VH-VL binders against MLP-like protein 328 (MLP328). Designs and how they scored, part 3

Target 1, 151 residues: MLP-like protein 328 (MLP328), of Arabidopsis thaliana (Mouse-ear cress) (q9zvf3)
Amino acid sequence: MATSGTYVTEVPLKGSAEKHYKRWRSENHLFPDAIGHHIQGVTIHDGEWDSHGAIKIWNYTCDGKPEVFKERREIDDENMAVTFRGLEGHVMEQLKVYDVIFQFIQKSPDDIICKITMIWEKQNDDMPEPSNYMKFVKSLAADMDDHVLKA

## First folded at step 1 (VH-VL)

Design c03 (framework fv_cemiplimab)
Fold by ESMFold2-Fast, scan of step 1:
Order: sequence, then C-alpha cells, then structure tokens
Structure c03 (fold): chain C 151 residues (1-151), chain A 121 residues (1-121), chain B 107 residues (1-107)
Amino acid sequence: as target 1 above (151 residues)
Amino acid sequence: EVQLLESGGVLVQPGGSLRLSCAASGFTFSNYAMTWVRQAPGKGLEWVSGISGSGYSTYFADSVKGRFTISRDNSKNTLYLQMNSLKGEDTAVYYCAKGYYDSRWPYFDYWGQGTLVTVSS
Amino acid sequence: DIQMTQSPSSLSASVGDSITITCRASQSISRYLNWYQQKPGKAPNLLIYDASSLQSGVPSRFSGSGSGTDFTLTIRTLQPEDFATYYCQQYYSYPLTFGPGTVVDFR
C-alpha cells in the first residue's frame, strides 16, 4: 500500500484557458454560484482574492458529506497554474501532504485542458488513498466549464 | 473606443532583424489574445503568430517558426513581434488584431491599420 | 495544415443583387470558421464568426452557413460599400489558415 503518491489527470474544457485560469486564480468568490452542488462557500482568511499566498477556506460537499478545507495558494502566471497547499480541514485528517495544482493549457483552439496534479502523503498506513478527492477536484474543473462559457 | 496602432515597419536588408510594436487602447489588454496577420502586396491574408492574454501560450505559422518571436507587455498595453533572419518573402503589411475572449481566441474583431515591412537589397 | 479554398475567385455584381461565396476546407473543421471583409487599402473587418454568428454592428444582409468542409457567405441586396475582398479563416487547428479570398467587383 503506498503511503504517498502523485495523481495526474487531464480534464477537457470548452471554455478558454484564460477564462478558466482567471476563475481559479482570482475569482473563487464566484464558485458557489457556478458550482453550488459542490462548493457552498469560499472565504478569505488572509490576503486578497487574487493574492499569491492568500489563505482561503472552502465549504463543500464531497461524497455527500459537508467538509471544510483551508489552503494557501501559489500563483504561477507563466504556466497558468494555481497550486492549493492543504493546511487544515477534513482532508488533512487523512493526509499529511495535500497539494493540488490546476494548470490551464490551450494546445490548439479546440484542445483546451485543465491538467490536475495531486501530490499527497497519508497521515498513517491505515488511511485510504485520496482517489475520492481526485474525483472531486476533477468534477469541479469539469462543472465550472459551463459557467465560464457564459461569462 | 478600441484602437490598435502598429509601428516599426521599415526597409530592411535580407538577413536583418526588426521589431514591430502594436499599441492597444480601449479594452482590458491582458484579458484578450492577440495576433499578427500579414499581407504581401497584392496577395491574400496570412496568419503569422498568436499569443494568449497572459502570454503563456504562443503559436507560429510554419514559415516563421524559429525566426520570429511574439511577446507582450501587459503593463504597457503593447504587443511585439521580433523578426529575425528576414527574407524577401517576409515583405508584407503586418496587422495587429485583437482576439475574442468569449468566443475562442481566433475571432479577430478589431484590427490596426498595418505597418509595411519591406525586405529588399 | 488545413488548406482553405474559395469559389469563385472573383465575381461581378450590381447593387441590389444577392450573392453567395463558397469556402471549402481540406478536412472537417466542424463550425470553426470566420468570414472577413477587406476594402482596398484598409484593414480587414470581422463579419461572421463560428460559421453563422453575425458580428455586432454588421448589417443583417450578411449571413453565414455550413459545417464540416463546406461553408457559404451570403450577401442579400448588395450595397455599394459591399464591393470588397472576402476571406474565410479556419480555427479548428494551428496553424490558422485563410482562404485565398473572393473579389466582389462592381459590374
């Protein structure tokens, strides 16, 4: 049983890489309206909505269970990537390390993806691998696409 | 309101280098992809290069790949085309054009007046 | 690269005529096609995007249709300001490519 690992996936998108990157980078306040079945709230604990190093608190539903997640983000404009580094919350009861990178890549006018990389380490050997959380963040990226197309 | 103004076109010797500029105003420059399209005298339109709003993604026509580079300075609302190893076939009016953020990049809804580059001995 | 062709290469028309210009792609490009108008000595103007969507400010006498490989631009009740060269452009894949243009001349 692995105690740490890295998951990588690609989510195809219809909306532009630029609009998606802006949404994830600077406009998290729009998430509850856009994908309210997943995200019920997002608040700033420290920093601004578009600050590198901002700390935000997410209220969300994963596998039918309400959860809270506190993260510190890193912004990489050169690669159109935003990294969420887990600090506190339900996921951190299971994992000692939880870093999720969302990168928005436009390979051609019609080939737009969100590349999600999840770097994780379990608290102990008895904890499950975070495949459920990978499925969850994939759903966030996919479901956000419809709202981005309307903006 | 939206304005694009190209500059830098001059007569250049084959093998020479030249940098074109496009000054943008009337829109939030960093939110929109930008492109360069050229037109040789008496000929049709040829797409040259494109760049995303952030500058992360760049694209080039095969005829200019390795010789031209596209860049932007979002703090100055300016798009650039650096042209190296110029050939006679590069002689053209070079247009700067704005992409469409909402409709995908390659809808060029506003164009500058163009700047003429002549590559001749 | 996707090759674009236009037919006819030129046509002569009179004010009040309705004309149709055809654009063909060397492979299917779905609906990912734009139409531009260019007058002598001037920059191009976007007329139609996404095969059939009329650009804001463009007169309703212009319309686009088609999907896959075959596309048409129609101008109803041709006006004096419509004598120009018309270009189609695909954005299905890079590099972006334009058609060779169709010249609409006064008869």
Scores: ipSAE 0.000, ipTM 0.490, lowest interface PAE 17.8, mean pLDDT 88

Design c04 (framework fv_cemiplimab)
Fold by ESMFold2-Fast, scan of step 1:
Structure c04 (fold): chain C 151 residues (1-151), chain A 120 residues (1-120), chain B 107 residues (1-107)
Amino acid sequence: as target 1 above (151 residues)
Amino acid sequence: EVQLLESGGVLVQPGGSLRLSCAASGFTFSSYAMTWVRQAPGKGLEWVSGISGSGGSTYFADSVKGRFTISRDNSKNTLYLQMNSLKGEDTAVYYCARDLYSWEGSFDYWGQGTLVTVSS
Amino acid sequence: DIQMTQSPSSLSASVGDSITITCRASQSISSYLNWYQQKPGKAPNLLIYAASSLQSGVPSRFSGSGSGTDFTLTIRTLQPEDFATYYCQQSYSTPLTFGPGTVVDFR
């Protein structure tokens, strides 16, 4: 049982790291059409779809439960990474720190990995560790693979 | 109908600067990434630069990095290419083109082109 | 940078012929390959994107195939308006790169 921690995982994906990075960085408006069983809506609260520091609100289903998440994003083009910093929502009822970094790394001409790093801290010791949210974000990356590849 | 109209191509001396413009009409300009592609007289196509719909992301060919900048004014439906430190090898017809969407890197509508000549 | 090559550099054909143009990438680009047609004095027009997707308004006699490093453009039953220069272009990563072009001349 820990109060805080860091989870790291690698999701194998197909195609171009640049194309996957573009989807996560600049094209979140395509998520409900691509993976509507996970993501039902994404709206801009502040900024633009592709701006550093944009604040977005996500409507999604995690473990069969509808939830809302508000985040501020940070863009790192040199490392092909986008960071989601949790601000408000159901996740933030369990966690006071929730930062998720998606980095896209080309491994071979047709294979990439999405390296997901989740930095978390619980609101209190009675809250569960966020392994369910790690499973959720892994599934977003994996299910997006076919949509990015087919485009 | 979709229309793209380039302007600004003129004769410039080596080391000079020039700004090209591309006026867009017939579509929601801010929804599409845009690009500049050039073609030297009698030669093939060379991609120069691209910009996302919002202007937040820009891309450049290695031959122009540090010398050219791309920008857009979505309120005026206009794309720009600022060209600095011009060289003879920059002599070309410069085409403005619309991406299929948000940076697919595939270009479905092209302007007529504007000729830039870099010569003493 | 990804280098693109095309073969042949030029070919002569007659109306009614079926022709094939080949494009090769210096590394795998999956299916991120486009084909353009350019007529003398005119801007290019997009024929095919994503290796095999026919652009709206383009005649069905044009088709694209391939993946990875080797791609082909096929024009069946060549028409007079098809005499032009054809370019492949990778959309896999920046910098975007074009092939050197294939000139299709009337025989």
Scores: ipSAE 0.006, ipTM 0.594, lowest interface PAE 11.0, mean pLDDT 90

Design c05 (framework fv_cemiplimab)
Fold by ESMFold2-Fast, scan of step 1:
Structure c05 (fold): chain C 151 residues (1-151), chain A 120 residues (1-120), chain B 107 residues (1-107)
Amino acid sequence: as target 1 above (151 residues)
Amino acid sequence: EVQLLESGGVLVQPGGSLRLSCAASGFTFSDYAMTWVRQAPGKGLEWVSGISWSGGSTYFADSVKGRFTISRDNSKNTLYLQMNSLKGEDTAVYYCAKDTRYGWLYFDYWGQGTLVTVSS
Amino acid sequence: DIQMTQSPSSLSASVGDSITITCRASQSISNYLNWYQQKPGKAPNLLIYAASSLQSGVPSRFSGSGSGTDFTLTIRTLQPEDFATYYCQQSYSTPYTFGPGTVVDFR
């Protein structure tokens, strides 16, 4: 039997929710330049940079290890949310379900958060929980903050 | 039954142009990425080009970039490879192959191939 | 570009033998490795995808293993129809690259 769970966290951000949402929704090609210590590359395998249902492959370094992740995205403009549904890659060796939702919420004129929800299910009971991946995606949002603010 | 049938391979002079076609049947063509792979006589396999399900994304091997273009007509279930500025080293059997729905993972069905010979 | 190498370049075997073919990538490709079989005058046939997943319809005597840079294809209890050329292929990044092939001949 597989085990499953949901992680939720909130990352405080600067600038506008719209600017952060735009970066995650439409401008993934800027990630290697902005946060190259995390993301080394990102390529389109289907769709466009800003299309709902686009499939992208990410080359990144997580916990000192180079990894690859292939995902299909869902865009929700009304809620300023982007969902990354895991298809293949190192994460998917460990998990058979890996869905990460990034929602950008303007709490007040000066209070902005990125709410990250990770829905996961292990391949089998011997696999570790993906707390390291939650830490990783949280760091992506936090480190991107300074680059979005300057853009 | 999935079938892929290549056509268009002929003898062409260096510097010439040629268009290959691949007719697909037995699957929903518009849902799958497609690829071209070639094999020179007595040599191994070389990936040439790939195209997404919609035709919105195309990829090429460095040896053919700028000379070849890949396209598809989903209404006709047909994949194309336009080859320009042909060189002797382009001589090969060209295979059409079905990629996965989202593309660039593995090629589960292949056509029989069509021979392109580039010679003076 | 990612370079792929295979070992051996050729091997001779008898029906009933078990053989292994090795494939190495010039950099880590995770499990984005496929194995294909090609018989003379025929198109390639997919045997294994994602390093270790057996393609539907392929006999269970074929198996794949490995991750990162080093991969193996094993054929246990070799049958007459298994004498062919075998290619590994990385699908980690474009341009996708094939190994040079391993020819499996009658001893």
Scores: ipSAE 0.006, ipTM 0.512, lowest interface PAE 13.2, mean pLDDT 87

Design c06 (framework fv_cemiplimab)
Fold by ESMFold2-Fast, scan of step 1:
Structure c06 (fold): chain C 151 residues (1-151), chain A 121 residues (1-121), chain B 107 residues (1-107)
Amino acid sequence: as target 1 above (151 residues)
Amino acid sequence: EVQLLESGGVLVQPGGSLRLSCAASGFTFSNYAMTWVRQAPGKGLEWVSGISGSGYSTYFADSVKGRFTISRDNSKNTLYLQMNSLKGEDTAVYYCAKSYEWLRSGYFDYWGQGTLVTVSS
Amino acid sequence: DIQMTQSPSSLSASVGDSITITCRASQSISRYLNWYQQKPGKAPNLLIYDASSLQSGVPSRFSGSGSGTDFTLTIRTLQPEDFATYYCQQYYSYPLTFGPGTVVDFR
């Protein structure tokens, strides 16, 4: 039998919510250059870099393991949020539902929060909870901070 | 129907170089990770190298790391294995294989017939 | 690197027998294990993926089970075409590794 859950975390970042949101929304092609120790490649499968409903393929290293992830994204400009709907990849061997929402919230002129919400459902009861993936995506947001600030 | 056709296997001297090719047809090549697996005469299977569908991620067995490179040309539906500093222990039939599903690089549903590489003086 | 072992290294069986081959990983690999069949002079053929999922076109007499470190391939009512070498393979982490193989011979 499957189990499910939702994780929420907040990552404090510096600068503009708009600049961070733009990086995650429209500029994923910059990720390998910015955080190459995590992300080795990002390619478009369908759509454009800034399209609602674009399908992208990520090549990355998580816990020392090279993995591939295919997602369809949803853009919510009103809330400065991007949702990654998991379609295929190593994560989807463990989970049948994997939706990750990155929302960028301005708290003060120089301080923002990246609120990460992960909605998940396991393939079966023997699968581990995706706490390692939550740690991973939190690290992506945190490590991107310096590169967005210098942009 | 899915087809994989390896070529390039020949006799080479120790220390030499060789490039293997695998021509793919019958599927959308760029959507699938590809791999090279070898088998020495009378021995078991040994995984050699893998490459993601996009070509951005490449992986190697410790025995070939630093000597072999894997690449692909998605416009030509062709997978390559560049083998440098060849050793007698590299003598084997080299198979190319297609990943089972889009982006799933761990299991291989179609294999070529193999190409024999002999490294000997 | 994750080391894979298989037992037995070889076995002799007759048509109609049921046989079991085991595969052990040096560390937990969850369900990330495949089984392949290789006939003499031929390329391998995928039988089972994700420890227990039967590949399309593979006869139902083949089944896989297990998780963690211990895995089993079972062939029920062995047929003449089943005399082959069988390999397990992990894909939990790179480098990918195969077991040494189990030879299934005619008795």
Scores: ipSAE 0.005, ipTM 0.507, lowest interface PAE 13.9, mean pLDDT 87

Design c07 (framework fv_cemiplimab)
Fold by ESMFold2-Fast, scan of step 1:
Structure c07 (fold): chain C 151 residues (1-151), chain A 121 residues (1-121), chain B 107 residues (1-107)
Amino acid sequence: as target 1 above (151 residues)
Amino acid sequence: EVQLLESGGVLVQPGGSLRLSCAASGFTFSSYAMTWVRQAPGKGLEWVSGISGSGGSTYFADSVKGRFTISRDNSKNTLYLQMNSLKGEDTAVYYCAKDYGRYFDWSLDYWGQGTLVTVSS
Amino acid sequence: DIQMTQSPSSLSASVGDSITITCRASQSISSYLNWYQQKPGKAPNLLIYAASSLQSGVPSRFSGSGSGTDFTLTIRTLQPEDFATYYCQQSYSTPLTFGPGTVVDFR
């Protein structure tokens, strides 16, 4: 097992890359209502819902366990990408680097992909690789698809 | 009630600059994206620019990129359009309009009365 | 950029008639289409958003339908105040684009 690495996956979604990007970039406050079985709450620690460098705290359920995650986000409007850089939380007990990039790419008029890149480094060699967290964030993007399309 | 009132439209020479203002009332201004749409005399509607509720995101039509700047002062409930390097083809009534939502909905549910900008020598 | 076309460019109808206006997008825009009404010398008013959702305060005689590239605005039982130009607009992506408009003249 490696001590650090980069996971990349592509989630096929329907509709507009701009509308999906907007949800992840600027509308995290809608996540508990849209995908409450995954995300139970999101609060602002610093900044605004749409500001570069905003710090947010997420309350969520992963593998049946309630967890907390604090992140600082970086916005790249030219590439329709938002990066969540891990600061504190259950994930950070396992990893000392946890950066997740969501990029939204229009493939056809009605089809997009959400390209998820996870850059990670373990706290120590005894920790498992974060494949469960990759599965989790992939599920967030997939389950959000219906709600963005129906907005 | 929601009200939007544009001002600043005047006759200006080609190459000149002008700032338009839109005074908003009757809603929580910072919670909604705002946009500028123009209409040349006897012509249809043309979208010019948009800005998110916080001012953190701005968008422009290709015809005005690099020449126009959109901004807002949420403490004054006022939207601005700074227009530089004006051309004859910029002659139009300029409307400010409120977006239905805070980010990227671009469904324009309330409009001001418009302000006429004429670019001519 | 997404180009919008409307048909017809103009039409004449009598009070009480039903009319249909068509809007086409150069590519699929899902349901991200709005309809506006503009009366002479006035600002536009939003009638319909998301292809088929009636804006608050708009009379129920107005309805919208369609998805993808082809959209329709229907006005049933035309009233004198419906004399206006009607515009469709895609809200799918920037730059936002409007159709050229359809002039409805009541005769």
Scores: ipSAE 0.007, ipTM 0.621, lowest interface PAE 9.0, mean pLDDT 89

Design c08 (framework fv_cemiplimab)
Fold by ESMFold2-Fast, scan of step 1:
Structure c08 (fold): chain C 151 residues (1-151), chain A 121 residues (1-121), chain B 107 residues (1-107)
Amino acid sequence: as target 1 above (151 residues)
Amino acid sequence: EVQLLESGGVLVQPGGSLRLSCAASGFTFSDYAMTWVRQAPGKGLEWVSGISWSGGSTYFADSVKGRFTISRDNSKNTLYLQMNSLKGEDTAVYYCAKHPYDFWRGYFDYWGQGTLVTVSS
Amino acid sequence: DIQMTQSPSSLSASVGDSITITCRASQSISNYLNWYQQKPGKAPNLLIYAASSLQSGVPSRFSGSGSGTDFTLTIRTLQPEDFATYYCQQSYSTPYTFGPGTVVDFR
């Protein structure tokens, strides 16, 4: 069991990379309506919905338990990537570093990949690796697919 | 008391390589992110590189990406900066500094005395 | 990258004066602004973090304020040991960037 690491996964999605990127970058206010079984609320702590460096607070259900997560985001429009830097919340009780990068890559006119990179460090050796959180964020991207496609 | 002591700064030729060390004492080194900040003679401060508590995550300023590598040995309480392909503009006093906890608490509560690197022919 | 500017570049003051140094960020950085003091030939010393939080051991005559893009460092009743260069630094995003510094000299 490692004390730090990097997970990488690729989620195949339909439609345009630009629309998926816009949803994750600028339109987090739509998440509770789109995937309310996962995300119950998103609020701005600082910044705007579409600003680089915005700080947002997420209320969500992971493995049947309600949790809170506060993050600061970094926007990379050239690479269609958004990074969530973990600041506070249930995840941060387990990890002292939790950075999740969502990159949207167009593969064909109707097919894209959401590449998710999770960089993590545990608070201490007794904490579990965050494989459950990787599964969770992968499910968010996958379940958002239909909602973005219909928008 | 917290102490950080840099070493390794010398005169090197352009294109050369050098490894700086920072010996830490007085705190649990393995619990804290560490950073390198440099200052060219008579100039201001420039953040260079940072590393998480475990060494699993590293960060670099664009001016040094691909040329510098940061690492740490928690068993020896030592931080390193490997500097390759050195340029004249890398001439500076190099400080190691301690974050108050993780890398994203990006302010530096304790600093070493610095070690001078001169890149000149 | 977030660019930091400071004003004035230098100022002359006497012991007992109150002085104010300003720092501006090229974009909003909320309260992720820190202040350092550097004396000639020495390493920087952290004075204030998160715009207004005084570092332990730092005299109460130092105070910080501001949010967004505009920040100030105030030193009340300037002491001889306060003649130094002062730097602001943003910790909002990488790369972390410093202002160019403000030199506080004897008048």
Scores: ipSAE 0.000, ipTM 0.521, lowest interface PAE 14.4, mean pLDDT 90

Design c09 (framework fv_cemiplimab)
Fold by ESMFold2-Fast, scan of step 1:
Structure c09 (fold): chain C 151 residues (1-151), chain A 120 residues (1-120), chain B 107 residues (1-107)
Amino acid sequence: as target 1 above (151 residues)
Amino acid sequence: EVQLLESGGVLVQPGGSLRLSCAASGFTFSNYAMTWVRQAPGKGLEWVSGISGSGYSTYFADSVKGRFTISRDNSKNTLYLQMNSLKGEDTAVYYCAKEGRSYYTPFDYWGQGTLVTVSS
Amino acid sequence: DIQMTQSPSSLSASVGDSITITCRASQSISRYLNWYQQKPGKAPNLLIYDASSLQSGVPSRFSGSGSGTDFTLTIRTLQPEDFATYYCQQYYSYPLTFGPGTVVDFR
């Protein structure tokens, strides 16, 4: 029915928005150790770990299947948001637009939310909507919570 | 309505310095990456430099690395290009352009350009 | 750096003609290619983004196709306002690079 759309979800997390933002913005090399059941590897294809416009390749398991995702990221320090723009990989066989924004918002001294916005457009009408990928990225944010607090 | 207005282009001697400005309006300036693209007289387009919305990350074409710097003042909605050690081959119209809403729509709005002439 | 080439460098056409311009990348850029139109004395205008997506306000006679290394811009039923220079541009990685341009002149 719908060939494009926007999903929005809010994940309640503990601690500081700055620490969670730093992990997603600058420290993706820590993801396999923190949440290895989801993310098996992250490598730099172009740029630095913390640069705007860096291109990274993710090796991960989604719905029990190993997948690869190549993205170019955009950094917005003022809003504590990082955007992942899909370039190549399993997701991009299904979607021709896949932009995921992770924004970290402090609500109280000990409570934050990770607001995840997914902007998508299908390759064609026969492709499924990416609700499984929204569920997956929500799980990444939730499972990272304890590891950011510990670090 | 998005508007971009370049200024600062003048005649300058080889080895000299010049700063270009681009005044932006009609959008939340700090949310968008900005770029400079130049065009030498009778020649094609050449990407020069880019800067992230926050100003944290900057990028340069090989031809200008070490000589040019890009910066922005988000409180004034203004983009800058500081050009040092200018050469004759830097003579061009310099355009300011804004990245689109998504990565798939890169340069959706352009200014009218400002002419820089490097000659003795 | 990714090198972009365009063919032909120039072409002459008449109103009502259909024309095709080709753009080639030195390595795969997936679908991250854009087409711009530039008229004399004016700034470029975005025509096509993401290889085949038509920019808002651009006439449907313009279309783009391709992926990987080979891309085409087609203009069906050429109109007087279409005589201009056309540039392709990759948005896959830095430094960003443009093709050398194709000049479409009146015959």
Scores: ipSAE 0.006, ipTM 0.520, lowest interface PAE 13.0, mean pLDDT 88

Design c10 (framework fv_cemiplimab)
Fold by ESMFold2-Fast, scan of step 1:
Structure c10 (fold): chain C 151 residues (1-151), chain A 123 residues (1-123), chain B 107 residues (1-107)
Amino acid sequence: as target 1 above (151 residues)
Amino acid sequence: EVQLLESGGVLVQPGGSLRLSCAASGFTFSSYAMTWVRQAPGKGLEWVSGISGSGGSTYFADSVKGRFTISRDNSKNTLYLQMNSLKGEDTAVYYCARGDWYYESSGYPFDYWGQGTLVTVSS
Amino acid sequence: DIQMTQSPSSLSASVGDSITITCRASQSISSYLNWYQQKPGKAPNLLIYAASSLQSGVPSRFSGSGSGTDFTLTIRTLQPEDFATYYCQQSYSTPLTFGPGTVVDFR
């Protein structure tokens, strides 16, 4: 098994890249109502909902298990990307580096892609690779699709 | 090494119910989305339902929505399809397949398939 | 729902031939198109994903191309084990949909 790596995937989504980007960039407070089976709560620890460098705490269920994740976000409006840098939580007990980049790319007038890049490094060789977390974040983007469309 | 084994296919009366099971082995079951795809005798493939690795997201074809439910028990490495209000047009071989749509993969390619289990709905 | 069509419905070929099968989506699906092979009495097998990516273990004589609405599967130097039914499938949105299949038979 590798001790560090980078996962990349593309999630096909409907509608506009701008609307999806706005949801992930500025409207995380809507996540529990939109995808409550995944995300039970999101709170601001520092900053605002739409500020660069904001620190948020997520309460979520991954593979049937309640978890907590604290992250600092970086906003890249030029590339329509938001980076979540892991600080504390269950994920960080397994990984010492966990950076997830969500980029929204308009491919055609009705086609968009959410490109998810996960940069990770294990705490030690005994820890599993974070493939389960990659599937989890991909599911968040996919399940959010219909809620962004009807907004 | 990856194995998927379907069971539960039998002859059922129209309007009846049936639950299919898919036993998985050789991989970390909870890390993969799973799907059911069916094929009527002599016909093509039809996607029926899909479920995320956590079980939190489920998807259905319009032809089965409201009648079928998909679920999984990650502690038992088992996928289920509960079929209610069965119709003659539900007669098909039902395949269990593993979805692998992370990393370099785009969309939901089905990289491993079970052998299939035949469901016949007839009076 | 996204409708998928394939052309031809069937074709006859000889070992050593190069054949092309086309797949068309009723709306743009970017590159979210997969190709499967199915032999009589067997489960399908994944050949190509993301329009052009060859699945591990699949011979290099198989290749895929296209984006948007028009896609092709090419099999160069056809082998005896390649006589099968081929399906395209869009993974752009649910419900996921398959093409009707193309039967490749020996001549």
Scores: ipSAE 0.000, ipTM 0.486, lowest interface PAE 15.7, mean pLDDT 86

Design c11 (framework fv_cemiplimab)
Fold by ESMFold2-Fast, scan of step 1:
Structure c11 (fold): chain C 151 residues (1-151), chain A 121 residues (1-121), chain B 107 residues (1-107)
Amino acid sequence: as target 1 above (151 residues)
Amino acid sequence: EVQLLESGGVLVQPGGSLRLSCAASGFTFSDYAMTWVRQAPGKGLEWVSGISWSGGSTYFADSVKGRFTISRDNSKNTLYLQMNSLKGEDTAVYYCAKVRYSDYWGYFDYWGQGTLVTVSS
Amino acid sequence: DIQMTQSPSSLSASVGDSITITCRASQSISNYLNWYQQKPGKAPNLLIYAASSLQSGVPSRFSGSGSGTDFTLTIRTLQPEDFATYYCQQSYSTPYTFGPGTVVDFR
């Protein structure tokens, strides 16, 4: 069995790539209000809401279980991408590497996607693959679309 | 350069068994789901089977369910299709194809050149 | 299972023509539709995925549109290498199903 891997998926969007990128890059404080059934809280541990290298702590519900995730973010304005590098939390009990890249791509008015790349490595062979976490982050991107359209 | 090379296609009598192989190169095989698609002589494309990147999930068309098994060996960069209880209607060129994603979705971005399986007495 | 149909079954065209091929699904598949090109004696290649997204390396004269049940593949200014069979395929749910194909022949 593989102990590490890369998952890639594309989420079609209706809201502009620029508005989605702004939300993920600079406005994580809006997530509990927008998608409160997934994200219950986001707090800054270090940096600002829009800082490259900011460290944030997320309180969320995944598969009906409350969890905590601490990450350091990397901002790539040229590619409209935000990378979340896992540091601590429930996910990191299962994985020793957990990096999630959200890239927003718009080729035309009706061709808008969020490309999600998850790079992972298990703590050990007994741990499950993070397919549930991939499903979770896909749902965050999809559900955020409705809120971005209304804002 | 992504390359997929199918092998194992031969003439087999009805009721027989055959295993096809697909050797992959030019990409990290273990990161992607894979699929088999067949084409009967002079006919269109028919999806046969699919497998996730880890081998943990497999999918089959109703026409082959219970007779065919899909598997992969990530250490050898090889995909397999074990075909049992072969019927004349299984006669086709069998294509190996790469899925665009690690989980199994129906986006087949690169294809091999195919291997012909003929089921006849 | 989701059934796919294509129209026309075949067409004759000349270099420089613009042609359209239609694909219909028996139920709504959103934008989960792909288009493949197959030249005689060769393997298929992916042209368009997710109804309208052009695969890397595919010429811009190819375009796809549609959503729900009705989809169209358009080839502008047809080139000699475009004479081939074209297949649509739904990627909405397994079993993944292909249309019967449209043969584009030289007039």
Scores: ipSAE 0.000, ipTM 0.478, lowest interface PAE 18.5, mean pLDDT 87

